Miniprotein binders against q8gw64. Designs and how they scored, part 30

Target 1, 233 residues: q8gw64
Amino acid sequence: SSSSQSLSFSSNSFSSQPESELLQALPSSKPKSPPLQLPWLIVGLGNPGKKYQGTRHNVGFEMVDALADAEGISMNTVNFKALFGKGVIGNIPIMLAKPQTFMNLSGESVGQIVSFYKIPLKQVLVVYDDLDLPFGKLRLLPKGGHGGHNGMRSIIDRLKGSRDFPRLRIGIGRPPGKMDTANFVLRQFNRQEQEELDHTFQTGLEAIRILLLEGFNKSATFVNTRKSMEQLS
Key: E = the ipSAE of ESMFold2; O = the ipSAE of OpenDDE; V2 = 0.75 times the mean of E and O plus 0.25 times the DockQ between their complexes.

## First folded at step 18 (miniprotein)

Design J59 (at its last look DockQ between E and O 0.36; V2 from the best seeds 0.00; counts 0 for: pae E 1.6 > 1.5, pTM E .550 < .8, unsure alone 66.623 < 70)
Fold by ESMFold2, look of step 18:
Structure J59 (fold): chain B 233 residues (1-233), chain A 83 residues (1-83)
Amino acid sequence: as target 1 above (233 residues)
Amino acid sequence: GSEVEYVITIKIPDEDQPEMRRDIKQAFADENVDIESLTPETDKDGTVTFTFRITAPSQEAFWEALDRIYQLLEDLEKRASDE
């Protein structure tokens, strides 16, 4: 859809009243519509470069790209060591980031963004691959450890050990046979897995919209009680 | 069509409010963006919350305004640190 680019000029301007007069201001109600919004940061984790495209470790990049495409947000700007996009969902300002460090240095990017925009950690959502969830399963958590994920370790370390930020975990399953986890996460999804992930990404998009517009608890109920594609078969 | 209206909340120390208001007024004097500041609200810990209502012709203009507000806040913090 297309929005009007026309600007209605208003006589509204900032007051230059003295500070002592601010103490006499009457109580004001918060704006009724739209509600007061704080900016969100949504981070998708992965490794940069063509050779990592489509790998299990880059599924966080793919989730953020799907969100950007669905919401019409450009990811063409390079800033904060990330491919970085700015937009609005509903009336909530959001920033999307795909750190272009390597995975184990993702905290360098996230830390710069959080510091500059003074983003409350409860409004930093990190989206990443999870070996401990069945393929295609989503889980939204309000806090936690890194679970051995090097990108999450990097972010927690950069945030001075804080674990109080939400995460959207995307299940990639476990390696078959004797394949070690490092090799498994660098393998590409096959065509069947890609088709199933499209449904997972649609669910993730809705979970993120609910998170921003209706709050964490409603989003967690929506996504954490849903069955995966495997469970629905 | 419609103008895009956003309301954003930034917490600032009470001592920086008049300078922040002046700097915003000056920075947007010749822009096609309307910025209305609402009355400050004091938190239980004494920190003042300053709410901005931004009316912009597009999301791009809104983010340009918001980025400038964050840059002004960063500049104020640098001045406070140097003092």
Scores: ipSAE 0.491, ipTM 0.714, lowest interface PAE 1.6, mean pLDDT 77
Fold by OpenDDE base, look of step 18:
Structure J59 (fold): chain B 233 residues (1-233), chain A 83 residues (1-83)
Amino acid sequence: as target 1 above (233 residues)
Amino acid sequence: GSEVEYVITIKIPDEDQPEMRRDIKQAFADENVDIESLTPETDKDGTVTFTFRITAPSQEAFWEALDRIYQLLEDLEKRASDE
């Protein structure tokens, strides 16, 4: 009667407790609240209708059209007595406007847009023709008077005398000889003047992009330090 | 299109705050536009600064949403001026 002693091998199951790596939840840096974005208004000044197209007094419209084309913004919405385009440059919502009120009533349109969209006047860029600047010369200013310009007068009057909005001035020069100013601003550009203005518009586009993305001081430095083509000859 | 996100600030009177929040929620309840009202800030004059995060499927949908928000605000301001 051979008693086979069954050696019970006690398998010590080493329960390797998985070290729960406490993934220290890196303090979720609360994503910095995305920067507050308010829409910008960019207004070109001019008169509506075919007879004013390509005139010195409509160069503000041409600058806005060049901006619309470069940014792929359709100028097809009619509201607030303006032709509008809505779009974005980088991450900044923008409205492009061409008041259709005639020049002397441009403030009626601009005042309605600013009132409806609650736009801070520091974010209202007005682009217009300036007799006191040489032809094709750009100048960006943070504020100022109307300089005798009827559209700018209308805007300032509608904004209760406020002058604290940026303006991009496009030089058209003074009338030659004894020519009346009103007749001069209603003359079309010749082909050579138009070709020079196309270069002015490209500089103006870049100035507006810098204004929106990098702020007023950088844009003003960029614009105001550029020599006109006439100063390079 | 690519989804777009913008954060917009609107200033309204403190009294209009509950109505504006309701009207925005109602106006966009069935829309593919998400409008998150962030924590409002009250100025010392009783003006409330609303901050909205608008998430939209396109830039067009974003602008449509924004236009509706500003229309609701104009309609509130008009009612308050007629009382």
Scores: ipSAE 0.588, ipTM 0.791, lowest interface PAE 0.8, mean pLDDT 84
ESMFold2 (binder alone), look of step 18: mean pLDDT 67; pTM 0.544

Design J60 (at its last look DockQ between E and O 0.27; V2 from the best seeds 0.00; counts 0 for: pTM E .778 < .8)
Fold by ESMFold2, look of step 18:
Structure J60 (fold): chain B 233 residues (1-233), chain A 83 residues (1-83)
Amino acid sequence: as target 1 above (233 residues)
Amino acid sequence: GSKVTYVIKFKIPDEDQPEMRRDIKQAFADENVDIESLTPETDKDGTVTMEFRITAPSQEAFWEALDRIYQLLEDLEKRASDE
């Protein structure tokens, strides 16, 4: 046992105290308690491997990569069957994940992360490609079904049927003519589409920042009523 | 350093909670994270809500401490379940 002198007048040792606190905050005139922060997880969906790079089905990976790059978050750690990164936006702790399973097994990765970090489902944002939105259009929803998307089906199934988590849908358009939808999502974006997606990703970054810092309703208003590039042209 | 208010909810046996609180404080100390307050509240169903008011020297130190805390919780929950 030993003693150490501190700001107090008499003791310079660690002593037994009520376990609640060693330091006290100064009084504040502010009437409200600080908001409680729980962890956020942001998941981008896609298929791993060189074969799937640049495909429509991997646009969720690209959105999360853009976010990671903009926020200075490294995505080089492999954990939970994902490329996985951790950081802070404002004072909000966040985790970024790109499941490295195949698309239809994305729930294995997401489920492990949610369980380990005890993430409330309302703070799990899943970002993925959507055939029912025009190319480059974004839509933020607070919950819903999988809409036939195999990655979303996998996540819902792993979360025991829960649909109560937000999603950011990225419009990839519909296949031309009679092309099968499964083949369409595996086609690569052309150069013009890739250039236009940069604008879409910047809007998505802003939507995510508003979601984290100002809440779902403000983010949904921002992104869901925003004019598309086609309307501006 | 950034000020962070962070919350973890967990359920472990009451007998393990004093050790868990000590280990949490050590995890922050090892990463040079300053603790302004650490406030546990236990509900009647045994769920603990633990609020941290901290100042971390970097986001890396913050996450390193948190990862240790989550691993400690995982380990304690497994021991409590084993028989």
Scores: ipSAE 0.590, ipTM 0.849, lowest interface PAE 1.5, mean pLDDT 82
Fold by OpenDDE base, look of step 18:
Structure J60 (fold): chain B 233 residues (1-233), chain A 83 residues (1-83)
Amino acid sequence: as target 1 above (233 residues)
Amino acid sequence: GSKVTYVIKFKIPDEDQPEMRRDIKQAFADENVDIESLTPETDKDGTVTMEFRITAPSQEAFWEALDRIYQLLEDLEKRASDE
């Protein structure tokens, strides 16, 4: 009676649990809806006509023309009592405007543009001449009064007394001695003053690019901390 | 030119929203510019912020489309002020 001991081989079934790689669905970064892009308005202040070309009171026009040239923007559209150029800096739509009104009526033009394109006042940069800044000195401010400037007064008045728009001030200095301010701002720059302003415009261009692409605080730091050329000699 | 895409917005009365959507859709039906209406934001004052994604074949075509949209808005605002 041979007792055959049946060795029960316990087959350890290694259940290879499939590691369900939890494909952590990388949170589908919903492509952030492209940031809402409203057009910027950049307004240069001046008077229309050949007799005002190259005058201290037209330095706002010259800054806008320098920006138009640097960005390849044609200033050929006439609307809203302004000469316009439309373009893009980086990914920011921009309108360049030179009001073709008299300086004291600049607000009529700017008010029409702002009303038509529904532009937030924080996206209206006004570029103008400033008697209270040294010649060739730039100053970027987020808001403020007109400082006696007739174009800025007209804009503020047309914007219902609002002062909450950025401004790039270009220093023209005060009139020498007892010279009348109205006669001083209507004098043309001499060749040396114009050559210095060309460097001011290059700094102004870069300040506007920084304003649009990197925001107000970076641009204001860039502009307001620069020494004038007179402080580098 | 390179294809461009921008998002614009403006405020109108909530009551004018259907007309503005119709007028934009009609104006751009056969145009090479795609205008997608985004979800509007309704304000407590009875205004609505309309948002549109504009996709244009060039920057020039984008500006032409933008000018046309704001013209339609001005025309709508005039009609609503004459009623």
Scores: ipSAE 0.658, ipTM 0.865, lowest interface PAE 0.8, mean pLDDT 88
ESMFold2 (binder alone), look of step 18: mean pLDDT 76; pTM 0.661

Design J61 (at its last look DockQ between E and O 0.46; V2 from the best seeds 0.00; counts 0 for: pTM E .773 < .8, unsure alone 62.057 < 70)
Fold by OpenDDE base, look of step 18:
Structure J61 (fold): chain B 233 residues (1-233), chain A 83 residues (1-83)
Amino acid sequence: as target 1 above (233 residues)
Amino acid sequence: GSEVKIVITFKIPDEDQPEMRRDIKQAFADENVDIESLTPETDKDGTVTMTFRITAPSQEAFWEALDRIYQLLEDLEKRASDE
């Protein structure tokens, strides 16, 4: 009489508690309105015509030409009383402009461009000669007055007194001795001054690239902290 | 040239948004430039932020397309000022 002991296997029901992964609904951050992406305008100041070429008052034109050449932008379009080049730096549409008005009417051209292209004033860089900076010295500022400069006065007046646009100032120094300022700014650079300005333009174009790609603060730090060559000798 | 792909944004009145979309679509229907209109965003002030992705075969073709969009916008603003 062999007693078969029936081993009762107790089936432990593992109650798999469903881990309700609380999918914390990441707060649907309202899609931030896409940042406004509009073209940049870079304006060089000067007077049109051969008699003003290479003059101190036309150094803003020379800086724009040096940028156009470095970026392969053709300055061949005539509109809004300016000579234009249109291009792209990285993914940023850029307009280079040389107003073909006389210096004191530069605001007429710039005001038409800004109005047509709806350019925010923070994206209007004006490049011009400055008597209160040492020769070849750059300064980038986010805003300011005209400093007695007739082209800058014309732009500010046309922009209804607004001063909240960036400016790259190129030092031409003060007139020597008792020379009249109007006669001084209309003198051509000598060969040594032109060779020094070529280095200034290389620094200026890099500052403009940094401004476009990395923003104002980095560009202003880059430009405003550089010693002029005269401070290294 | 190399293909250019750039996003551009405009602010226009909400009332002008349907016309601007139609005029862009009509103007570029047969062009070698693709203009993708993204979903517009309406601001609380009654302005609409329109976003366009422009794909062009060159920088020149991109600027020609962009200049045409700015002309359409100027023409729209003139019509709205004459009503």
Scores: ipSAE 0.721, ipTM 0.882, lowest interface PAE 0.6, mean pLDDT 87
Fold by ESMFold2, look of step 18:
Structure J61 (fold): chain B 233 residues (1-233), chain A 83 residues (1-83)
Amino acid sequence: as target 1 above (233 residues)
Amino acid sequence: GSEVKIVITFKIPDEDQPEMRRDIKQAFADENVDIESLTPETDKDGTVTMTFRITAPSQEAFWEALDRIYQLLEDLEKRASDE
């Protein structure tokens, strides 16, 4: 197999540290392009305002808020039509965004961020509510359609029809009886459901950390496995 | 409050590389952030992948530095467009 080029060492320009002694010739190998080392963007979808707090449609906002809290990232800055936070997980720079454009215009925010920071689409993770998954289940996919989700439709349209970005789907189940799906996503979770979502969020945070630090395949195996969460804890 | 050392890459047209390096050097000459240029790689499409190691006293300082670099990229693209 071919070897990849390793990171090189160098000294600080103003430091008295002995870092210059760390410079050495890399092992002889076939030259290869270094991987792009750009920030990740993690987008949680929802609708702004107190009217929508706790609704099923805002579960993407809640996941991103949980991640921000766990990582000590402030979400107080407004940029690119989003509440926006910046931090680092391990040695990976990340940006967290909650578009404030209402759901069906989420692409306006995401598109501006992707364009300004030149983010490869494989490093754009979108977190959203999914009617086709049982309540509280997670699924990580590397690409796909919008599945009738207005926020995902907006993002795909803004990215010129591209569907090649990862998504973390949060199962909210289907409406009971004959309830309209549009009304169902705007209903709030009850107390029991919110307590159960705490476990879902913890699993999601771990899946995101694995995605960033160990890659998509390992994260997908963790999240999409049929093992019970009790066996994983 | 821990020091952060993070490697970041950027793709730009090869013709813009000297100006970008100069702009970064000037912008960070008197800052508490150290930006080290690593070996660039020329791609087949006429672009170059520039690589920088950013050493900052905190993740906040790191992001402040990185955002400045993105602003320099935006400014460079604007100058190239105006010419």
Scores: ipSAE 0.664, ipTM 0.854, lowest interface PAE 1.0, mean pLDDT 82
ESMFold2 (binder alone), look of step 18: mean pLDDT 62; pTM 0.487

Design J62 (at its last look DockQ between E and O 0.65; V2 from the best seeds 0.00; counts 0 for: pae E 1.9 > 1.5, pTM E .713 < .8, other shape alone 2.782 > 2.5, unsure alone 67.058 < 70)
Fold by OpenDDE base, look of step 18:
Structure J62 (fold): chain B 233 residues (1-233), chain A 83 residues (1-83)
Amino acid sequence: as target 1 above (233 residues)
Amino acid sequence: GSEIELVITFKIPDEDQPEMRRDIKQAFADENVDIESLTPETDKDGTVTMKFEITAPSQEAFWEALDRIYQLLEDLEKRASDE
């Protein structure tokens, strides 16, 4: 009489609790709408042609050329009566322009560019020679008059008398003795003056980068507080 | 090259927005530049600001696209002034 003991295996039902993976919906950080960007226009003032190269009145062209070279921007496009380069500094679209209209008609070119690209006047930087600043001295201003400068007069007149655009002024100093102003601004820099201007251009480049990336107040502080080389000797 | 992604804005009359969106879409249909029309904003004065996101494979392609959009805008403004 072999008593077969039936071992009742109690099947422990492991209730697999569903791990509700709380997919914490990472708050979909609404992608911050990318910052609205409008192009900047940087205009150098000067006269076209080989006879005006290296002249005091063309220092605005030289500053734009130095910026183009430093940023790898080719100044090869001809439009709106200007020579252009188009590029990007950081995330900011920029246009570099040298009006080819002669100095007294620079406003015709600048007015066409501003009209076509719908550029806010706060994003139009004009770079030009200034007789009332010491040689090699920079000044950044948010607005102002033309100061007797024919290119600046032409721009303001074409912009319907508006003066509310930034300007980088490059000091060329006043004529020595009884020299006529028109003859003085059309003289070439000597080698020593050109070597000093190369340092001025490097400071101007950095001022323009700060203006674009960090805004007007930081750039104006940077430029306007620098001593000229002459004030360090 | 590094891809460029930028949002540009245009002030266009509300009546001209459908035409501008169509003309942009047609102009860039076969291009390597993506142009997304974002939600326009209306100012308190009733001026509508169109917004476009431009994704381009290069700086050159971005500027070519941008120049073409500004040309389409100039052509639209000219038509609206001749009516």
Scores: ipSAE 0.598, ipTM 0.795, lowest interface PAE 0.7, mean pLDDT 85
Fold by ESMFold2, look of step 18:
Structure J62 (fold): chain B 233 residues (1-233), chain A 83 residues (1-83)
Amino acid sequence: as target 1 above (233 residues)
Amino acid sequence: GSEIELVITFKIPDEDQPEMRRDIKQAFADENVDIESLTPETDKDGTVTMKFEITAPSQEAFWEALDRIYQLLEDLEKRASDE
């Protein structure tokens, strides 16, 4: 054993941090240059009019309204065949759109916005109701087909067949009994479902914030691994 | 408010770069927003990626500036196609 080894260790630690190396090793510029920022378009799908308020088919509208309210963005402007809002989340410029066409013509609105602002398709998020997910479940996907959804079909067709844009799918469950899908999507959510959707919208808001601020993979991990209220019952 | 400082980009034909820079400088000479042109990136196909740092006192002022830039870009593209 050696007490000189302890003293050598203490001397070596004292002499291993010369000031000149620290000054050159540390970055001289503490703040990073701002990254290149491109605007995002976030589209909520639904049908316009009082008849369709609160229906399953309009849950995309409700998600975008929740985001607009949380971020203090007005959705009162009519442009590009949509109720349209503009804002910034963190330092990310965003546009919110609720196409005021019928659902099957949503691509007319989205296409006009994408063309005018030259939005990269990977920064077009479409939010809509999905029959293949349990009620209240969210899924974030980077691309895909329309899954039989007329609004998504309209958008894909208008974007010249491109499927390369992210989607946030909101599970609405399946029709009970012998009810067809068209009738089911036009039914109102009941009070219990509305309460559960409040939690779903909170999760969706957080998923969108993570998407914008931290990237797709982190948002997808966050939202795609969470349980829905239906799965917890 | 919060100050907004962001870099935005768009692609144009390289030959249109001087006109776009002039149009932006003229449009924002007396505005409350600060627009700084950054070094563009040359692309392989005869286009450039223009870069602008926008500093605005609010998100409303930022989007007003950004919308004007998109309108100038569309106007430039129309003039170029009309010969």
Scores: ipSAE 0.442, ipTM 0.760, lowest interface PAE 1.9, mean pLDDT 81
ESMFold2 (binder alone), look of step 18: mean pLDDT 67; pTM 0.542

Design J63 (at its last look DockQ between E and O 0.37; V2 from the best seeds 0.00; counts 0 for: pae E 2.0 > 1.5, pTM E .785 < .8)
Fold by OpenDDE base, look of step 18:
Structure J63 (fold): chain B 233 residues (1-233), chain A 83 residues (1-83)
Amino acid sequence: as target 1 above (233 residues)
Amino acid sequence: GSEVEYVITFKIPDEDQPEMRRDIKQAFADENVDIESLTPETDKDGTVTMKFEITAPSQEALWEALDRIYQLLEDLEKRASDE
């Protein structure tokens, strides 16, 4: 009488708890709509033609050329009575312009560019020579008058008297002795003056980059607080 | 080059928006530049701001696209002034 003990295997039902993967819906950071960027216009002031190259009144052209070279922008497009280069600094489209209208008609060119590209006046930087600043000294201002400068007068007049655009002023100093201002601004820089201006242009480039990428207040602080080379001696 | 993304904005009359969207779409249909129409914004005075996202293979291609869009806008403004 062999009593077969039936071993009742109790099947432990492992209740597989569903791992509710809390798919934490990563808050869909709505892609911040890319900041609405409008192009910038950077205008250097000067006179066209070989006889005006390297003259005090053309230092605005030299600053734009130094910016073009540093950013790899070709100044080869002719439109709106200007020589143009187009490029991008960071994510900001920029136009570099040298009006070819002569200095007293620079506003005709600038007004056409601003009209066509719908550029806000706060994004029009004008670079020009200034007699009331020491040689090689930079000054960034958010607005102002023309200061007797014929190119700046032409721009303000074409912009219906508006003065609410930024300007980078490059000091050329005042005429020595009794020299006429018109004759002084049409004199070429000497070699030593040109070597000092190359350092001014490097500072100007950085001031423009800061203006575009970090805004006016940081750029103005950077450029307006720098001592000129003459104040370090 | 590196791909470049940019959002252009411009103000046009509300009546001209369908034409401008068509003309941009037609202008870039076979180009290596992608242009997406973003949601327009209407300000408090009723002026509508159009927005387009541009994806371009280079900085040069971006500026070619921008110049074309600004030309289409100038041509539209000219037509509206002649009517």
Scores: ipSAE 0.647, ipTM 0.843, lowest interface PAE 0.7, mean pLDDT 86
Fold by ESMFold2, look of step 18:
Structure J63 (fold): chain B 233 residues (1-233), chain A 83 residues (1-83)
Amino acid sequence: as target 1 above (233 residues)
Amino acid sequence: GSEVEYVITFKIPDEDQPEMRRDIKQAFADENVDIESLTPETDKDGTVTMKFEITAPSQEALWEALDRIYQLLEDLEKRASDE
């Protein structure tokens, strides 16, 4: 009770930089672990309704369905304008969403989920079809624009123009000849393409698990440097 | 249902911290989850990052607890804004 400390420290440093914080302002500040302890949102993009089932534009729905099936997550709850499911991978809570708006209104669904659960945008993964990747190729990027994809445009607009969220792009092939790209994305995958996509989805499942459990860089290395089928034979 | 552990984090104004702690303790006093308050962090604009460790008997129980905490946070924000 008779002990005293003659030195005093105050919290008035919010208006000025302490010396240790100035040293940490160097551009090489890169904490690699552990992952953020906040839940993840994984969004698959598509259009609702039977007439869009199996179309190239709905491959994001199919990827999320494959993930839900693999993890035992039900996607039959309607919430936030989405078919919505909740589960855990490892110790990480995840939410799966398939917005049931039109594609160009997907941001309404995603924005409601992000706002309610306070999800950091770096933990919002959006999965969608990509015309500029070869069929069945996957690409994981940490940020970027919409690339002309109306669902991605809707999400970016709703998130106040932020582009700082990861995306898993699924290559759907290129339009043959002079076919209009809008018509191409609404065409069904054929039987052979669906069979090949099953392998693509298995790779995507692993990429997502690595993303959640080991971080972006390891997942991106896994999926973006994927060996060709020739190298696997 | 295997046991799951998770640390929920969220940000609130510092003046709301006592009410949120009280609401969480009351909401989970008699539930089948264990919740422990961890040391919060204050950022430069005066907001506080709250941290709670949750141990739940299943994934479903974890999400029920998380949804309850998110609802308490929403309710607190509505009371603070008088809306």
Scores: ipSAE 0.472, ipTM 0.782, lowest interface PAE 2.0, mean pLDDT 81
ESMFold2 (binder alone), look of step 18: mean pLDDT 78; pTM 0.719

